# VH-VL binders against q978t4, part 9

Target 1, 133 residues: q978t4
Amino acid sequence: MFDGSDLKNLFSLDGFLKTIQFEPEYIREGEISIIVPLRNNLLRIGEIMNGGAVMAISDAIGGLSAMTYPGIVNQVTVSFNTEFMRPIAKGPVRFISRVDRIGKSIAYVEVLVYDGENLLSSKSTGVYFLYRS

## First folded at step 20 (VH-VL)

Design cc4
Fold by ESMFold2, fold request of step 21:
Structure cc4 (fold): chain C 133 residues (1-133), chain A 119 residues (1-119), chain B 109 residues (1-109)
Amino acid sequence: as target 1 above (133 residues)
Amino acid sequence: EVQLVESGGGVVQPGRSLRLSCAASGFTFSSYGMHWVRQAPGKGLEWVAVISYDGSYKYYADSVKGRFTISRDNSKNTLYLQMDSLRAEDTAVYYCARRSSGWYYFDSWGQGTLVTVSS
Amino acid sequence: SSELTQDPAVSVALGQTVRITCQGDSLRHYYAYWYQQKPGQAPVLVIYGKNNRPSGIPDRFSGSSSGNTASLTITGAQAEDEADYYCNSWDTSGYHLGVFGGGTKLTVL
């Protein structure tokens, strides 16, 4: 159903996210993993990944993980919170989102981010409002 | 036991086409990104192409863009490389390689299939 | 030339220490992965990430990186270490893990 082509298409249609290059690593119901190269446009002063970039990508795949369920046609962020645990100096960067709970109108999601040494570097929690067909 | 077995190599004239296959067994093929890597006789390794686990992402080395097409059939656990407009410099042993889960190295390689482009 | 540069050959006396280097702009923000290849065989991973060694690879193999350079070090080189060594990493554009250095032939004297 919802696959890597759907994910690529949704990013490409977004005015901000269309500049984010990534490879879908796997998608399954309630879970998305993507590989994001650490390109220059994602770096802050000090040669580590920009915290805002971490949040933006995490929010995107967090919300889209709800769309891996049948009948959900859109989602919007209600709340989102990120803990930055380690600086990310080397990539690629792996983002993994997982739906912890999904109801009629609301999904609760967490997103884990790993640096190029596979060290857990940030963790986010998000709440998303769901649109159903 | 993870196994990758390439086939379809042979001798062809420049400008012709050839299709390589890589039969995968011993793992969940549809969970892995896959690559082709080649090695010309007496030369080093050259990366050729990648395909994501579901085929939604493909990328090619500049030397083969527009001529080669990577594809996969997850129902048959098979990776393919369609090689069109072959040139002498495409002569090489072609390896099928699996990208590790959770890391970014090639953790399994086939023994390769030889493609010779000769006029 | 290739985006990852290696010296084509290096020699080491039996039991001595040798470093094989790999240089490229991509190594500023990506790790090198090191493969050993013996004649007629497919490559075998010896070092990945910062300094991780797969099971079955002797502890005389280690890796390091600094700036745009990655290094493979073999301490106490043995005759069986004679092989070609390739570094592998992402390209400078960051699209894929597919850039190989030209390879370094290690001769154990």
Scores: ipSAE 0.647, ipTM 0.871, lowest interface PAE 1.8, mean pLDDT 92
Fold by OpenDDE, fold request of step 21:
Structure cc4 (fold): chain C 133 residues (1-133), chain A 119 residues (1-119), chain B 109 residues (1-109)
Amino acid sequence: as target 1 above (133 residues)
Amino acid sequence: EVQLVESGGGVVQPGRSLRLSCAASGFTFSSYGMHWVRQAPGKGLEWVAVISYDGSYKYYADSVKGRFTISRDNSKNTLYLQMDSLRAEDTAVYYCARRSSGWYYFDSWGQGTLVTVSS
Amino acid sequence: SSELTQDPAVSVALGQTVRITCQGDSLRHYYAYWYQQKPGQAPVLVIYGKNNRPSGIPDRFSGSSSGNTASLTITGAQAEDEADYYCNSWDTSGYHLGVFGGGTKLTVL
């Protein structure tokens, strides 16, 4: 399990993310940013990004952002809600996760997604149960 | 002032190796993805490789994959390109370029270093 | 691999308008970045996004896009605009994350 010793390997902890091409932009305590290019596997009818993909990626990095804190070795999604404000037709797509509150057992996370026009396209709120060493 | 300075270019025979360096200054180097772009004499720009801010992500053009290795030392504010098994078609001016945050274009370029592969 | 294509050379008379067009599948989902390169110099960004100019770039430079194409337009070409122009975008195929067009040499007459 993740020991928090090397944040460089944080993304390798999620098998789903391994199937998505993305470039990490930064990892900070409580914050993660990634750049996702638009590829065919992420597109739905209308040539826009799949909403489920947006949610899945958002949830994944949201959970991982909670694991940037010392002593947190795992987490599981308790709840995840996404609001879509705009369809994503242009990339690259930027996902930014921020931990708003972290307690002993629960973390509250916000994930913002921006399209290639730097317009906010979706906003997610996630709640994660935390496992500590 | 953002500054990128490439070095390590020169004349080398086919099959040999060469390592390029790019010294960065004037910005937080460790916060940016960095790229190599090359340009053969009298030809167009060709993307070569990318490395993420912390080196955890690397990707290469098919033309150099398996032969070139991109790396960085953030403690030294330096980007590297290890070029092995060099070919004549690798002859080019090699630029290091910074990828901007937000719009993600190349916002800063070095002046380039010339690599000539010739027998 | 994904590719961007553009005419290798175009000419424009002083004060006239010229359009350089770039075409490629990646442009369906990306705005092109346009770079100007003069002899012996590194490329310089001139247009990004829908129609954004970096600081220092004259307002005679503009950008547009349609379908799988992107265009750089110079309205009122000046002598100093003579240069090579390259379009650039992300490569959706995954082979090149920053694919470039072949470049267009602009001659100002």
Scores: ipSAE 0.907, ipTM 0.948, lowest interface PAE 0.4, mean pLDDT 95
Fold by OpenDDE, fold request of step 21:
Structure cc4 (fold): chain C 133 residues (1-133), chain A 119 residues (1-119), chain B 109 residues (1-109)
Amino acid sequence: as target 1 above (133 residues)
Amino acid sequence: EVQLVESGGGVVQPGRSLRLSCAASGFTFSSYGMHWVRQAPGKGLEWVAVISYDGSYKYYADSVKGRFTISRDNSKNTLYLQMDSLRAEDTAVYYCARRSSGWYYFDSWGQGTLVTVSS
Amino acid sequence: SSELTQDPAVSVALGQTVRITCQGDSLRHYYAYWYQQKPGQAPVLVIYGKNNRPSGIPDRFSGSSSGNTASLTITGAQAEDEADYYCNSWDTSGYHLGVFGGGTKLTVL
């Protein structure tokens, strides 16, 4: 469980994120932005970023963004949907998560992904069940 | 106006330490990733290190890893580069550079500070 | 670590066109940033992305890319374009903006 004491530790709560290279751009209440270098482990055939990777990263930071609110100690994905508008061939890849609505037990989150040309490449909508302290 | 002003350069002997500072003004320092880039006399640019906006993440070039430490004090709008175990090949003008948001290029540079490592 | 290579020196006659090319694995996945550096000065960004120019950069500067290469083209070189030009990109090894080309000294004849 996350004690909420330090948002800097937020990314350490996800084991998957630890396996990828990224730089946090900012963490705010309800918002997270990270910069993900486009590496071989994230590429599929055609030298395009793996869609699953996009979704996984998006889901991860989406959930974490809900945990930026005080009292949220954990969360689990209820649903996660991604629309891919453009293939990502060039990095860095920017992931921006925003909590659109947070209730007592449910949070609605949007995650936008931009490629190296700052073009919107995917949009995700996540619903998370919240655990509060 | 965005300003980056490096300081702390000088002449040092090999094996010694030196700490560079970069004073930032004219922008919200704490919102930007910052970098050090160096340039040996008559040579090209070499990326040295990066630090995230809050200092939580740091990366170094292999050539300086284990010897240099990048840090920042956002309350003082200052970027630092602690250089330990200096070598002759570390001789260079050291620039601090701001990474732009969105496009992530170096959009602002300081004037540089010269570090000379020699016996 | 990733490596970017570029010719150390090129020349161009005044008013003519010159292309400076950068090559490296990182360019397969990143667009190059191009910096101009004049003696005693800090680098200045001249091209980024596919072909974007920052404000204040003349339109004679353009960028292109193909495969693992990126190129900076100056169409109608001016005397003031004499400088060192560096390509830069993110490092595929994980370093952010962590690779520069060796630089190309452009002489305007």
Scores: ipSAE 0.905, ipTM 0.948, lowest interface PAE 0.4, mean pLDDT 95
Fold by OpenDDE, last read:
Structure cc4 (fold): chain C 133 residues (1-133), chain A 119 residues (1-119), chain B 109 residues (1-109)
Amino acid sequence: as target 1 above (133 residues)
Amino acid sequence: EVQLVESGGGVVQPGRSLRLSCAASGFTFSSYGMHWVRQAPGKGLEWVAVISYDGSYKYYADSVKGRFTISRDNSKNTLYLQMDSLRAEDTAVYYCARRSSGWYYFDSWGQGTLVTVSS
Amino acid sequence: SSELTQDPAVSVALGQTVRITCQGDSLRHYYAYWYQQKPGQAPVLVIYGKNNRPSGIPDRFSGSSSGNTASLTITGAQAEDEADYYCNSWDTSGYHLGVFGGGTKLTVL
C-alpha cells in the first residue's frame, strides 16, 4: 500500500518526473493532492505550462492514488484522457487526483488541475490496470 | 479562531543552538503546510523554511541550509525550528506562518519570537 | 534564486493615490501576494491573485500586474495605511517556495 510518504522518492526515481518539484498537500485513500511550482522546465513557448507536463504529472498521481488502496502493489495506465479548459500561465499549479471507482483489476481516476488563480485548467480521466498482492 | 504562538526565543552566543516552537490551535494543524519567516531588526521579511502537512517535504533558504531543521508534531499541533551553528545574522524575530490551501498565501501568522545572537 | 525588488520608501498625501511596485522574474509566472505590516505586528495579507482582497480589507486596496511586475495601489490613502508593505511570490528559479521583496515603507502625509 502506498501511504504517500514515498511520493517524492517515487518521482525522483522516475527518469521523466525526477525534475518535477512539488509539495504534497494531502494524501488519503483514493486521493492525492500536490502543489507544483511553475518553473521554466515546465513552460512551453508563450510562457504557458507544457500540456504534456500537465498530463504526465496528472497520470502519475492518478496512478498513485489507486495504489493508496490496500493490496494494490502496482498499476499501469490503460488509458488517459485530458481536457484543457484554459492555459496555465500562473502558478502554483495544484493537482488533485481522486479514484472514482476501483474494481478488482481496474481503477477509474479523475485528476483536476488548478492554476494560480485557483481556476480549473485541466481535467483528466485515467484508467489503470491494477496489480494486487 | 486560528492561533499561532511562537516560543523559545532568547539571547544566545554565536555557534550555539536554539529550538523554536510554534503552538497551533483553532484549525486542523495536520492539514496545512507550515513555514518559518524571520525579520531582522529594522529589516524586511525573509522566508526561512517550509514543511509539508505530514513532514515528508522540507525545504530551506540557502542562508540556513545545513544549520536549521524544520519539523512538526501533528499530535501536539506544534511546529519546530531547530537552529544550530547560530550566527549574528540569524538575529531576528521568527514567525511561524500557515500556508493557505488553494491560494497558497500566508493566511495566519504568529506574534513572533525574538532570537538574538551576540557575543 | 529569485529576487523581488521594491522601492524602500514612498509617500502619499492623505486622500491621494499611491502605487507600490514589485519587480522580479518570478512575477512573470506568479501573482504577487501583498502584506501590510505595522510596527510591532505580524504581517497581514491585503491582496492576492489578480486583484482579490481578503475579508476585512478595504476596497481602496487593489492589485495589478504586468510583465515581471506587480503593483499594490491604495486609492484614497488613509492615515492608518501608513505601514510597511511587502510583496511575496513563489520562486521559480531558486527556492522552491516564497520569496519576499525588500519592503516599502509608506508614509501618509
Scores: ipSAE 0.899, ipTM 0.949, lowest interface PAE 0.4, mean pLDDT 95
Fold by OpenDDE, fold request of step 21:
Structure cc4 (fold): chain C 133 residues (1-133), chain A 119 residues (1-119), chain B 109 residues (1-109)
Amino acid sequence: as target 1 above (133 residues)
Amino acid sequence: EVQLVESGGGVVQPGRSLRLSCAASGFTFSSYGMHWVRQAPGKGLEWVAVISYDGSYKYYADSVKGRFTISRDNSKNTLYLQMDSLRAEDTAVYYCARRSSGWYYFDSWGQGTLVTVSS
Amino acid sequence: SSELTQDPAVSVALGQTVRITCQGDSLRHYYAYWYQQKPGQAPVLVIYGKNNRPSGIPDRFSGSSSGNTASLTITGAQAEDEADYYCNSWDTSGYHLGVFGGGTKLTVL
């Protein structure tokens, strides 16, 4: 469980993200940005990024972004919706998460994904239940 | 104006160590990923290492893994490259380079510092 | 690891068009970034993405890509364009975050 003391270790809280090679771009209160190389394990037929991978990474950082607020020690996904506007064929891929609203027990998060040309490729809206210390 | 100034280069014998510094100014250093790129005399560019904005992520070229260490001190706006067990093939001009915030190219380079490894 | 290859040298007559091509597996999934380097100077970005020029770069510079190749084209070469040109991309392995081609020396005749 996250004690909220060190955001540097935030990504280590998610076992899935630990299997993904990525570079953190920034972590702020309510905001996370990461850069994900487009590796073969993330590609599907047609040499485009796997949509499930996009959603999984988006959900993971979306939840973690809610945990950047003081006192949040855990979170669980209540709902997560992704719209794919265009396929991702060129990397690297930038994932940007932003908390739009945070209440006592619920957080609303938006995650935007951009391809290598900085074109918006997917948009996700996540709702997370919050556990506080 | 964005400025990157490398220092610490010189002539050293094989097996010795050298520490390079890159002083950054004119931008929020702590917000950018930084890289080292080197160029042997009369040769092409070779990527060496990367460090994320907060130093939590580091990666190296295979040619320098286990010998070089990239680090940064954001309070001093300085990027470092600790080079241990230096070899003749490490002889090069070493550039520090900033990766663009919105893109993935190197948008700023220093003028480089020369490292010569010779017996 | 990924590798990028480019011709070591090309020449172009003044005012003519020249294309420098970079080839590598990584270019199937990444755009190339092109750098110009003159003697004694640090590299300077000239093309990025599909076909984007940084401010200050003349519009005679353009970029293109096809399959596992990327190309830098100079339409109407000028004397000052004589330099070394390097392509750059990411490694599809996700580990080598910077791959450079061997460089192309452009001579303007």
Scores: ipSAE 0.884, ipTM 0.943, lowest interface PAE 0.5, mean pLDDT 95

Design cc4
Fold by ESMFold2, fold request of step 21:
Structure cc4 (fold): chain C 133 residues (1-133), chain A 119 residues (1-119), chain B 109 residues (1-109)
Amino acid sequence: as target 1 above (133 residues)
Amino acid sequence: EVQLVESGGGVVQPGRSLRLSCAASGFTFSSYGMHWVRQAPGKGLEWVAVISYDGSYKYYADSVKGRFTISRDNSKNTLYLQMDSLRAEDTAVYYCARRSSGWYYFDSWGQGTLVTVSS
Amino acid sequence: SSELTQDPAVSVALGQTVRITCQGDSLRHYYAYWYQQKPGQAPVLVIYGKNNRPSGIPDRFSGSSSGNTASLTITGAQAEDEADYYCNSWDTSGYHLGVFGGGTKLTVL
């Protein structure tokens, strides 16, 4: 089954996400949780987490949560939307993705982001096109 | 009830090796990140190393990097610390500690095992 | 680099209020976790995050933070509060929870 080593490998091979440090917290079918330290390269002016960084990490684990199902070899984002509910000033930051529905070609996913006080700070919804073996 | 029991401590000479074990019971071991923390006699706490729930992520304090190796066997509910090239400053009680689910603190500690590096 | 600084000792009269401080650059972007340790025992968590108490920790324990400083406050100190107190947080590099302060010995007079 798709595990923390697979997740680390996919980030390390990505040209954009390879510099994102994280620890896999847990992975199960339809769900990924990661712990992301709030490093300087994730901050915007004003000492809060960059909203684009929140979206990029959320999109990555959102799409990869579909990979926790058997037979899926790749996925690409069709649409992605983020509600920024609170600024993130202190980490670490927890990202939790959950597949709400998965069909033959399409997955519907939510991603919740929690700050260092475990306060819900953003919520994203994503739709992903699936490539199956 | 959560239990963590360290073993494998003892007296060794500088430059030698020891392997510590931590037997876990009372919880789903494979669902938790695990740490080693040490305390020299009469001194404060010093963090040593971390390993993620599945072993896919490991990180070490600078003082032990390259000499110590953290590992786990989830089928045996056991955490390990292989300590090579031991130095006098490694003398300490070594604790295994469980990191809480959903937060970032150590919610369970073992009783510790003493490692003495001398002579 | 990733250092947390605590005063080595403080004292408080029985029933009075004491504040134990922890300073470090990492506290700008991470909360402190406070542990109490009595002789011969493993540490016990007393405060986590901003000001959260684990079950069984009395209301007299509270936490706060501002800038690079975190504080543990004990209001109405009791004899059983005599212990060593450690702050713990993430290191400056952000790789993981790996920094403890040097500890503060609290003496209740």
Scores: ipSAE 0.621, ipTM 0.866, lowest interface PAE 2.0, mean pLDDT 92
Fold by OpenDDE, look of step 20:
Structure cc4 (fold): chain C 133 residues (1-133), chain A 119 residues (1-119), chain B 109 residues (1-109)
Amino acid sequence: as target 1 above (133 residues)
Amino acid sequence: EVQLVESGGGVVQPGRSLRLSCAASGFTFSSYGMHWVRQAPGKGLEWVAVISYDGSYKYYADSVKGRFTISRDNSKNTLYLQMDSLRAEDTAVYYCARRSSGWYYFDSWGQGTLVTVSS
Amino acid sequence: SSELTQDPAVSVALGQTVRITCQGDSLRHYYAYWYQQKPGQAPVLVIYGKNNRPSGIPDRFSGSSSGNTASLTITGAQAEDEADYYCNSWDTSGYHLGVFGGGTKLTVL
């Protein structure tokens, strides 16, 4: 179990993310940024990124962001809402997660996604239940 | 002012090893992904390798995979390229390049260091 | 690995317009980044994104894209524009690879 002490291994905790090619841009307490190439497996008809993929990646790093805090050993998504502002047709795609509030049992997280033109393409708000050591 | 200064180039025989260094200054080195790009004499640019900000992610061009190792020491603001089993076709000016944040192009380049592999 | 192709050489008369085109599968999903390189110097970014110029780059430089192609256009070529131009994009294979075109040598007549 991850206790927040080894941020380099944080991504290994998520089996879905392991299937996604990405480069970590930075990992901080309460913040994660990753660069995701726009691969064919992430595209839907119209040659734009699959919205489900955007949400799945966003949710994954959102939850992991909460686990960057000491003592957090697990988290479970309570709710996750995504607003799609622009279709993503060009990469790379940048995902930035930030914990806005962290309590004893609940964390509130925002995830912003930018396309290859550096335009905000989606915004997500996640609520996560926290398990502490 | 962002500065990247490559060093370590020189003349080496095939099969030998060489380690290049890139000294970074003028920015928070530990916050940026870094790349090596090379250019054979009179030829075009060829991407060589990338390393993430913390060194946790590395990837190489097929032409150097298994022979070159990219690394970094953020405490020294230095990027490295360990080149083993050098070949004649590795002869090139080697540039270290910084990948921009937000926009993922190469926003800064060193002056390059020449590596010549010849018998 | 993805490939980008460019004409190896083009020429333009002083004050005229020239377009350098880059073609490759990567460009279907990525914008091209364009670099100018003069002899003995490191490359310099001249165009990125749809049509963005870094600070210090003259407005005679512009970018465009269509399908699997990207183009760098110099409207009103100047003598100092004589250089090699490289397009650059990401690899569509899913790896964080930089891909460069073969480069285009621009001669200003």
Scores: ipSAE 0.885, ipTM 0.940, lowest interface PAE 0.5, mean pLDDT 94

